# VH-VL binders against q9umr5: the designs that were tried, part 403

Target 1, 268 residues: q9umr5
Amino acid sequence: SYKPVIVVHGLFDSSYSFRHLLEYINETHPGTVVTVLDLFDGRESLRPLWEQVQGFREAVVPIMAKAPQGVHLICYSQGGLVCRALLSVMDDHNVDSFISLSSPQMGQYGDTDYLKWLFPTSMRSNLYRICYSPWGQEFSICNYWHDPHHDDLYLNASSFLALINGERDHPNATVWRKNFLRVGHLVLIGGPDDGVITPWQSSFFGFYDANETVLEMEEQLVYLRDSFGLKTLLARGAIVRCPMAGISHTAWHSNRTLYETCIEPWLS
Below, E stands for the ipSAE of ESMFold2; O stands for the ipSAE of OpenDDE; V2 stands for 0.75 times the mean of E and O plus 0.25 times the DockQ between their complexes.

## First folded at step 18 (VH-VL)

Design pn58 (framework fv_nofazinlimab)
Fold by ESMFold2-Fast, scan of step 18:
Structure pn58 (fold): chain C 268 residues (1-268), chain A 122 residues (1-122), chain B 112 residues (1-112)
Amino acid sequence: as target 1 above (268 residues)
Amino acid sequence: QVQLVQSGAEVKKPGSSVKVSCKASGGTFSDYAISWVRQAPGQGLEYLGYIIPIMGTARYNEKFKGRVTITADKSTSTAYMELSSLRSEDTAVYYCARGSYDSTGYEPFDYWGQGTMVTVSS
Amino acid sequence: DVVMTQSPLSLPVTLGQPASISCRSSQSLVYSDGNTYLYWFQQRPGQSPRRLIYKVSNRDSGVPDRFSGSGSGTDFTLKISRVEAEDVGVYYCMQGTKWPFTFGQGTKLEIK
């Protein structure tokens, strides 16, 4: 039988968004047990990411325990960051494929079509002021806000992304790396027409330098230092990169061609 | 001048709800966090929660277990604090306060409202 | 939660003399950015609190220079070099390093 699939939603999202994804999985892998987690829905998705990680961890433990052959994770947008942390903090996860659907793996910096009221042009250059404080770090968006013009503040104040990416030292870094490396496949999905994730290459561990020039994964210190295992995974052949043009942010979980090309092959 | 003006005193029955307003004038409302703090008669200060208006949601002290709701209306530069399932222990002066940015970052509590007395009695 | 403990809770002082208030936290208030999010507030009778000091030692605009804050880690002090009649009130420390943010019990400064 097929391994169970656990789905983690994104910012301002809920399980309802994945109805098409569930239809696709049912068509190609009939009998698959798919659990879409209804935690931190809607506005609750703004709660601190470490709080969300704890809640999702409690929900996935019994699912993983019932599946000795392993499970797959499909994690959308902000949910991809939750899943990154989840895989690092769980000493005994049995995840085979971790499928990251357009998630800002290196962070977010910029105005977006759908989140413009949270990232208005007048505030983009000033959001670092509140985000890089204890007050701002109690909101999920600030946990992965990565202003390339204030990288020193991001590195020192980010309570989540800088730690999970190994960009700032943490006592648990070695254990987190060991746990994350247990994953079978890291499947990265994203594309230039997303319209929300900025830069879109953040979904592939690329990001802006101080001049807002995008540097790809292999040029990042995170990769070069192998801080949480990206270089090791790539050498093992465990990283899959699946970019696709023509897909907007809200369509990654409901596009059949995307599913067949980037997701279906990794659902054993 | 920057001012925070709160709504007037309220007397409420146990089990009811109260909604206190805090209208900000001067400055850019969306740039600041608005905190809510209470003080029971003759007692110290207690942090209820805060809102950053551009985020559209708030952080609450778990002590209030889902009884407190903080909202903001950017068009009127007004923050609200609603406390439900009122108990006699909720009798207190409720304050709103904002923060500001300086060269070192964000700092809370640069201006306080005048306070709103909420009395819970049968 | 981080517990903030103030001493003394009652501080009678003679006009023109110095006064000192201690604030101790149950854990370090140094945030990952190297800043210490400790604040001091004054509440005069019948009035709203006002911020005197932010980040341990920075005095707010309009606060007399006789007020000073100092300390590090878990131990902090607010000093008034020469107490004036207008200084009567309750003084609170607060930590903003770890949610939920918490206040000390307050120190009542009164003229003897």
Scores: ipSAE 0.795, ipTM 0.906, lowest interface PAE 1.0, mean pLDDT 90

Design pn59 (framework fv_nofazinlimab)
Fold by ESMFold2-Fast, scan of step 18:
Structure pn59 (fold): chain C 268 residues (1-268), chain A 122 residues (1-122), chain B 112 residues (1-112)
Amino acid sequence: as target 1 above (268 residues)
Amino acid sequence: QVQLVQSGAEVKKPGSSVKVSCKASGGTFSDYAISWVRQAPGQGLEYLGYIIPIYGTARYNEKFKGRVTITADKSTSTAYMELSSLRSEDTAVYYCARGSYDSTGYEPFDYWGQGTMVTVSS
Amino acid sequence: DVVMTQSPLSLPVTLGQPASISCRSSQSLVYSDGNTYLYWFQQRPGQSPRRLIYKVSNRDSGVPDRFSGSGSGTDFTLKISRVEAEDVGVYYCMQGTKWPFTFGQGTKLEIK
């Protein structure tokens, strides 16, 4: 039988968004136990990411315990960062495929649809002022806000992403790297027409330099230093890159072609 | 130049709710966190929560979770603090305050409102 | 929660003499960025609090230089080099390093 699948939603989202994904899985892998976690829904998704990690950890422990052959994670948008941290903090996870659906793995520097809705004028150049403070770090968006023009502030003040990426030292870094490296496959999905994740290459561990030129994963210090295991995973053949054009941010979990091409092959 | 003006004093019965306003003038409203702090007569300061208007959501001190709601209306540059299920222990002056940016980063409490006395009595 | 303890709670002082207020935290207030989010506020009778000091030792705009803040980790001090009549009021320390943010219980500065 198929390994259970655990689904983690994104910012301002809920389990309802995955109804098509569940239908696809049921069609291609009948009998798969799929659990869509309904924690931190809607505005609760703005809670600090470490708080979300703890809550999701408590929810996934019994699921993993019941599946000694392993489980798969499908983590959408902000949820991909939650799953990154889960894999690092859990000494005993048994995740085979970690499928990251358009998640800002190196951070976000751009107006989200939410910010554009609240403010007609882009606020991206000013978010660093509040985000890189204890006040801002109590909100999930600020936990992965990565302003390339204030990289020193990001490195020093980020309470989440800079630590999980090994961009700033942490006492647990060696253990987090060891735990993350237990994953069977890291499946990265994203594309140029997403419209929310900025730069879209963040879903593939690429990101802006100080001139807003995108550098790919292999040019990042976190990769070159192998800070949390990306270089080791790539050498093992465990990283899968699946870019697809023509898919908007809210459509990654409801596009059949995307599912068949990028997700289905990794659900053993 | 920056000024925070709060609504007037209120007298409420136990079990009711109160909504205090804080109108900002001068400066940019949306770029700052707005904090709410209270002070019971003759007592010290207690932090209730804060809102970052750009996110349209607030962070609450767990002591008040379920009773306090902080909101912001960007069109009127006004923040609100609503406290429900009022008890006599909620009798206090309620303050709003905003932050500032200096060379070292964001700093809270550079400007305070004048305070709003809320009295809870039967 | 981080507990902030001030001492003394009542501080009678003679005009022109120095005054010193202690603030101790139950945990280190050093944030990951290397900054210490420790603040000092003054509340004159019948008035709103006013921020005097931010990040341990930085004086707010318009605050007289007779006020100074110092300290590190868990132990902080607010000093007034020469107390003036207008300094009467209650002084509070606050930590903004760890949520929920907390205040000390206050120190009442009185002229004797």
Scores: ipSAE 0.699, ipTM 0.871, lowest interface PAE 1.5, mean pLDDT 90

Design pn6 (framework fv_nofazinlimab; at its last look DockQ between E and O 0.86; V2 from the best seeds 0.87)
Fold by OpenDDE, look of step 20:
Structure pn6 (fold): chain C 268 residues (1-268), chain A 122 residues (1-122), chain B 112 residues (1-112)
Amino acid sequence: as target 1 above (268 residues)
Amino acid sequence: QVQLVQSGAEVKKPGSSVKVSCKASGGTFSNYAISWVRQAPGQGLEYLGYIIPIFGTARYNEKFKGRVTITADKSTSTAYMELSSLRSEDTAVYYCARGSYDSTGYEPFDYWGQGTMVTVSS
Amino acid sequence: DVVMTQSPLSLPVTLGQPASISCRSSQSLVYSDGNTYLYWFQQRPGQSPRRLIYKVSNRDSGVPDRFSGSGSGTDFTLKISRVEAEDVGVYYCMQGTKWPFTFGQGTKLEIK
């Protein structure tokens, strides 16, 4: 039998968004128990990410317990960060494949058309002012807002991303790294036509430097320092990168070709 | 010069709802936290919640168990606070307040509305 | 929730004399960025509250220099070097470090 699949949605999302994914999984892996976690839907997805991590943890623990052979995680957009944090704080998770589906794993700093209603260009450059405050950090978007021009504020004020990245020292860094390394495979999916994740390379742990030049994963300090285990995972062949062009952000979970190419191989 | 102008006094029956408005003028609206605080007669200040309009959702004090709804209309630069299932103990002056930015970062409660008296009585 | 405890709750003061208000938090108010988000508010009779101090010791614009804030961690103090008649009102401390943000009980300053 196939390992259970747990799906975690993204910002402003709901379980309904994954109806096609469920269909694909059912067709290609019949009998797979797929659970789309119906937590923090819609505007509730703006709640602090650590709160979400706790909620999702409570939901996945029973599922994992019933699946001694292991489970797969498909985590979409913001959900990918939730899942990474989840795997970091759980010392007994049994996740085989962690599929990060177009997630801003290295943070967000964008004002794409999709986000323009939230972040006009003139405001994007100033979002750090509210985000890197206690008031801003109570919202998920600010938890992974990564302003490359205000790295000091990010490192010090980010209550989520900087911590799970091990970019800021904290007493759980070693343990979280150990926990995260329990994952069998880390499957990173994203693409240049996403239109939301900015830069799109964030889905592959790439990100802007101070000049807004995109650097690859291997050039990131978190990799070089192996702060949460990326270097170790790569070394043991546990990281899969699956870039795909021509897919908009809202279509990653509803594209058959993408599923067959990037997701399906890791659901066995 | 930023000003916050709140709606007028309200008299409500128990079990009903009240919606107070807070219109901001003289500055931008979207990137500031609009906080709602209330003060019962002769009592201290109580934080209800706040909204950052750009995000479109609010953070609530769980003490109110979902009775408070805070919204914002960016087109009119107006924040709203709705309190449902009103009780006599909800009688208070309700204040909105907005933050600002300075060289040290974001600071809330730099500007205050004039307050809105809400009286709940049978 | 973080409990903010002010003392005294009533503060009668002679004009021209100094005043001191204490505010204690049930836990440290130091945020991850190293700042301490402790605020002081003044509410004169019949008026809206007014922020006096932000982040422990920073005076807002227009606040007389006779007001000063100090403290660290869990212990904070608002001082008025020379109390004036216009200082009559209730003073509140507030923490903005941990949600839900909470106020102290208030200290009522009156002239003897």
Scores: ipSAE 0.924, ipTM 0.967, lowest interface PAE 0.5, mean pLDDT 95
Fold by ESMFold2, look of step 20:
Structure pn6 (fold): chain C 268 residues (1-268), chain A 122 residues (1-122), chain B 112 residues (1-112)
Amino acid sequence: as target 1 above (268 residues)
Amino acid sequence: QVQLVQSGAEVKKPGSSVKVSCKASGGTFSNYAISWVRQAPGQGLEYLGYIIPIFGTARYNEKFKGRVTITADKSTSTAYMELSSLRSEDTAVYYCARGSYDSTGYEPFDYWGQGTMVTVSS
Amino acid sequence: DVVMTQSPLSLPVTLGQPASISCRSSQSLVYSDGNTYLYWFQQRPGQSPRRLIYKVSNRDSGVPDRFSGSGSGTDFTLKISRVEAEDVGVYYCMQGTKWPFTFGQGTKLEIK
């Protein structure tokens, strides 16, 4: 039988957004137990990511306990950061496939149409001023805001992303790396037409240098130092990169071709 | 010159709610923390929560979770604090305050409203 | 929550003499960015609070240089080098390092 699937949503999102994904799973993997976690919906998705991680952890524990052979995670947008933190903080997780569906894994830096709902003018050049403060870090967007022109502020003030990426030293780094490395596969999904994740290569652990030139995963210091296990996973053949053009940010979980190509093969 | 003007004093019965407004003028509003603080008669200051209007949501002190709602209307540059299920212990002056930016980054509580007295009695 | 403890709670001072107010936190106020988010406020009788000092030792504009802040970690001090009649009121410290941000109990400065 198929391993249970746990779905974690993104910013301003709710469980309803995944109705088509649920239909696809039911068609191709009948009998699969799929749980879409209904936590931190809508504006609650702006709570600090560590609060969200704790809440999702509490919800995931009983599901994993009932599935000793393992589970799969499908984590969308901001939800992919929550899930990666879960894999690091849970010493007892049994996740086989971690499917990161257009998630800002190396952070976000951009004025996008999605972000314009929040910011009616161009804000990317000055958002660092409040984000890299204790007041800003109480909001999820600031937890993964990554201003390449103020990387020193990011490295020191980020309460979330700089820690789970191993970009700032902390006492749990070794344990978090060990826990993350227990994942069977890391499936990275995203594409150039997303329109929200900026740079879109953040979904593949790429990001800007100080000149806004995108460096790919293998050029990132966190990869080269193997800070949280990316180099080890790649060498193990456990990282799957599945880019797809022509998909906007809100369409990743409702595109059948994307599902069949990038998701379905990993729902063993 | 930034100015915060709050709504007038209110007398309320236990179990009711109150909504206090805080209108900002003379500056931008949306990318600052707008904080709410209260002071019971003869007592110190207590932080209720804050909103960064550009994010459209607030952080709340857990002491008040479920009773405090903080919102903002960017079109009118007005923040609101609503306290429900009022008790006599909620009798206090309620202040709004806005932060500012300087060379060291973001700093809270640079500008204060005049305060709004809320009296809860039967 | 981080507990902020001020002493003394009442401070009678002769005009022209120095005053010193202590503020202690239950945990370090040093944030990951190296900043210490410790603030001092003055509340004159019948007025809203006013920020005097931000991030331990930085005076706000319009604050006389007789006010100074110092300290580190968990122990902080507000000093007035020469108290003037207009300095009467209640002084509060506040931490902004860990939510919920918290105030000390206040120190009432009085002229003897």
Scores: ipSAE 0.813, ipTM 0.913, lowest interface PAE 0.9, mean pLDDT 91
Fold by ESMFold2-Fast, scan of step 18:
Structure pn6 (fold): chain C 268 residues (1-268), chain A 122 residues (1-122), chain B 112 residues (1-112)
Amino acid sequence: as target 1 above (268 residues)
Amino acid sequence: QVQLVQSGAEVKKPGSSVKVSCKASGGTFSNYAISWVRQAPGQGLEYLGYIIPIFGTARYNEKFKGRVTITADKSTSTAYMELSSLRSEDTAVYYCARGSYDSTGYEPFDYWGQGTMVTVSS
Amino acid sequence: DVVMTQSPLSLPVTLGQPASISCRSSQSLVYSDGNTYLYWFQQRPGQSPRRLIYKVSNRDSGVPDRFSGSGSGTDFTLKISRVEAEDVGVYYCMQGTKWPFTFGQGTKLEIK
């Protein structure tokens, strides 16, 4: 039958957010075993991303072991970064489709409605001061905060995203690349009306330059150097880009049209 | 001219909880790490945890997992440390501290509260 | 956890003479940004600790220049070139490179 689906939630989120997604999958692929991981829920989602990766790894190992035909990952928002790292650190993952739902794959820089809830005033220009320190790096949001005006600080201090993107050297980089390249399909989903992920093109490996002009994936050094395999995956025909306008950040997992267009085709 | 002012001394029974406050005045509150450190009589310093108020959650030393809760109220620029299931070994002076920023980046523990003696006695 | 070991634990010194305190870490304190997050604190009797040195060798504003920090990797030293009566107290090193952040056990400086 259908390959099992593993769902990884985002920042300040929990498994409850995916009830509509589960219903859509059940309607189109009845009998699919869907596991929404109940780890690092709510404020626990602010734990360091490497700690989350370890916890999620322990949870996915038995699921993957029971599914020799492979599994699919649906990873939402911050969860997409957790899944990026899972695919790199697991020497034996059997993931077919990795579906990234509006995840800041090149990082986050912006004062969104979500960030305004945390900060009563705009803090985007000053967040680098605490984020690029050992104190800040103990919080997940700082692990992928990518201030384009302080790119050198991001490259040197990010304990997570700069390493997993191959933007800074790591002893395990070659193994991480080899492991990541075992994925069958990388399905990237996002859109201009998200309102949280800034720039929204981060979901497609685009990002700001120092003048806050967005450069797309093919213009990134990460892609050009093939640091973790994006160029290889694209050449293999394994990258799917599915942008959709009109969808807010909290609606990616509950929009039927998005599901039918961007997710359903990749759930074998 | 940043000042951290802590609440007064507490005497508690074993098994109870204590909540110590740390009110910041002068300067910015929300984007600094507010650390909690304790010192038992005649002993060294021990790191309990810290909070960055803008994130609304704290990072705890595993030694105190499940017993320590650190919170912050941005509207009053006040941080709190609550320690539950108190035992005699928790008798200590509890300090809050805040960092600073300079040309080298973030520097912790630039400003310290005066300390709050918590005595756990039957 | 990173273990911070100070030596000596007790340091009696004659006024005007130099004093030296060692701090060793169980692993390198160099962070990915090239900075070494090692700090020195002074605690006078009955007072809150006061930061003297940040990032190995940078002296805080108001700290006398007789205090200096040095070292790299896992081996660090705090030196007082000419001990004054007001320097009596306990000195602590701390690492801020890896959570949980940890302190040395302290060195008590006393006048002979």
Scores: ipSAE 0.830, ipTM 0.921, lowest interface PAE 0.8, mean pLDDT 91
OpenDDE, second read of step 19: ipSAE 0.923; ipTM 0.967
ESMFold2 (binder alone), look of step 20: mean pLDDT 91; pTM 0.937

Design pn60 (framework fv_nofazinlimab)
Fold by ESMFold2-Fast, scan of step 18:
Structure pn60 (fold): chain C 268 residues (1-268), chain A 122 residues (1-122), chain B 112 residues (1-112)
Amino acid sequence: as target 1 above (268 residues)
Amino acid sequence: QVQLVQSGAEVKKPGSSVKVSCKASGGTFSDYAISWVRQAPGQGLEYLGYIIPIWGTARYNEKFKGRVTITADKSTSTAYMELSSLRSEDTAVYYCARGSYDSTGYEPFDYWGQGTMVTVSS
Amino acid sequence: DVVMTQSPLSLPVTLGQPASISCRSSQSLVYSDGNTYLYWFQQRPGQSPRRLIYKVSNRDSGVPDRFSGSGSGTDFTLKISRVEAEDVGVYYCMQGTKWPFTFGQGTKLEIK
C-alpha cells in the first residue's frame, strides 16, 4: 500500500548508516519496502558522480518498474546530488517525494570532517587548483566543490554540479529540466548545526556570493532563470523546506524528531 | 630540489605480485597527484593510474582494474604501485611522476622518478 | 578512449635543420574550461621522460626557445627550429582532457 522507498547514501558512507531510519519507517508505515542501495560504499563514494549516477540508475530502474504507483527517494548528503541527476537523466522516473537530507545542492565551500582534520583553512582556499582540472574532476568531492572566489573556474570546469544546476549550458538541459519537473515533491532538509555542509543553506539552494555573504534560493540566477525548474516547482507548491537546528551532519538519518517532522509526512 | 626516488629493479615469476615505491622529497607531498606510467622495452608510454594523497584514493585505467593498487603513506612521503597476477607482457620500466600547484592551477608531470625495471619471466 | 596518433614515427633530420612532429586526437581536446590539455614530452636514450610543453604551446622552464608547440582541437604540432645533437630521443604527445589519459606512439628523432 505504501510506495517503496529508495535510499541513497553519502560520502564515505554505506547502507548500515540508515538502520535507525529504517526502524522509524517500519514503525510509522509498516509494510513499506525500503531498499538502501549498496553501491559506491566507503572510498568508492569518491568515484566521479556521473559514474555513480549510471550505477544507481541501473539499480533503481527495476525498483521503479515494479511500483507503477510511484516511489520515494531519500538521499543523504552527497547522495542528494546523485538523486538530482537521476531525476534529470531518467525520462520515465515515477518519483513522488524526493527527500534531500542535508545535501550541498549549490555546492560545498568549506572543510568536510575529513579535509578539516588533514588540511584546515589553507586547503579550503587552495582546493580549487586541483578540483578545477580533469584530474580533480575524476573525484566526486571536486564535482560539487564551489569556490565563491573562483566562480568562473567552477562554472567552466565543473563536470557535474554546474551542468545539473543549469549554471553552464548543456545539450540535454531542456530534457533534463522536463524530467526533473516530473517529481511530485522536492523536500529540502538541513540546518545551521550540521557542521559539514558549508554553507548549510546550500541544502536549500542558497550559497555564498564573492564576499561569502549567503544569498538564498530566490536570489540565485538558477532560480530566477528557472534553469532546471525550481521556480516552476515552487509555483506549483511542490517545494518543501524543513530546516532544523541542533542536528549534526551524521545525525540527519537517526533523529526521531527530524524524521517525524520532515520525512514522515512525505511517505505515502 | 624536488626529487622522486624509486625502488630498485625486480625479477618476478608469472602469477606473482610486485610493489614499487616512489619516495618524494622537496615540496609538500599531499599537495599533488602522483601518477604511474609504464614503458615496455622499446615501446611507448601507458598510463596506469594516479592517486591524490589528501583523500588516499586512486583512479585506475580500466585495462589494469582489479590488478593494480596505488597507495600513499603521508608519514614517509612515499607512493606505492602494486601490480598482481603478473604476465610476461607486464615486463616494463615503471615510472612515478608528480604535478604541482601553480598560481593558476594544477599541472601534471613536472617531475619524474628514475624508473623501476620489472622483468616477468619464468 | 581517446586515441593519439603521431606522425612520422621515425624522423631522421640533418643537424641544424628544422623538424616537425604531428599529433592528432580521435576527438577534440578542448576541455569545458576552454583549455586544451595537450602535452609534449622528450625522452633521451636511457632517461626518464621530461615535459617540454604543457597546454599546447607553453614551454617549461629550461626548455630552449627552439622548441614550440601549436595546434587546436584535434591537430597539434611540435616544432624544433634548429635541431641540435642533444635533441636525439623519442617525443610523445599526451592528452589529459578525458580519462583515461593517453599517449601517442612516439616519434624517434635521429641525426642523419
Scores: ipSAE 0.780, ipTM 0.899, lowest interface PAE 1.0, mean pLDDT 90

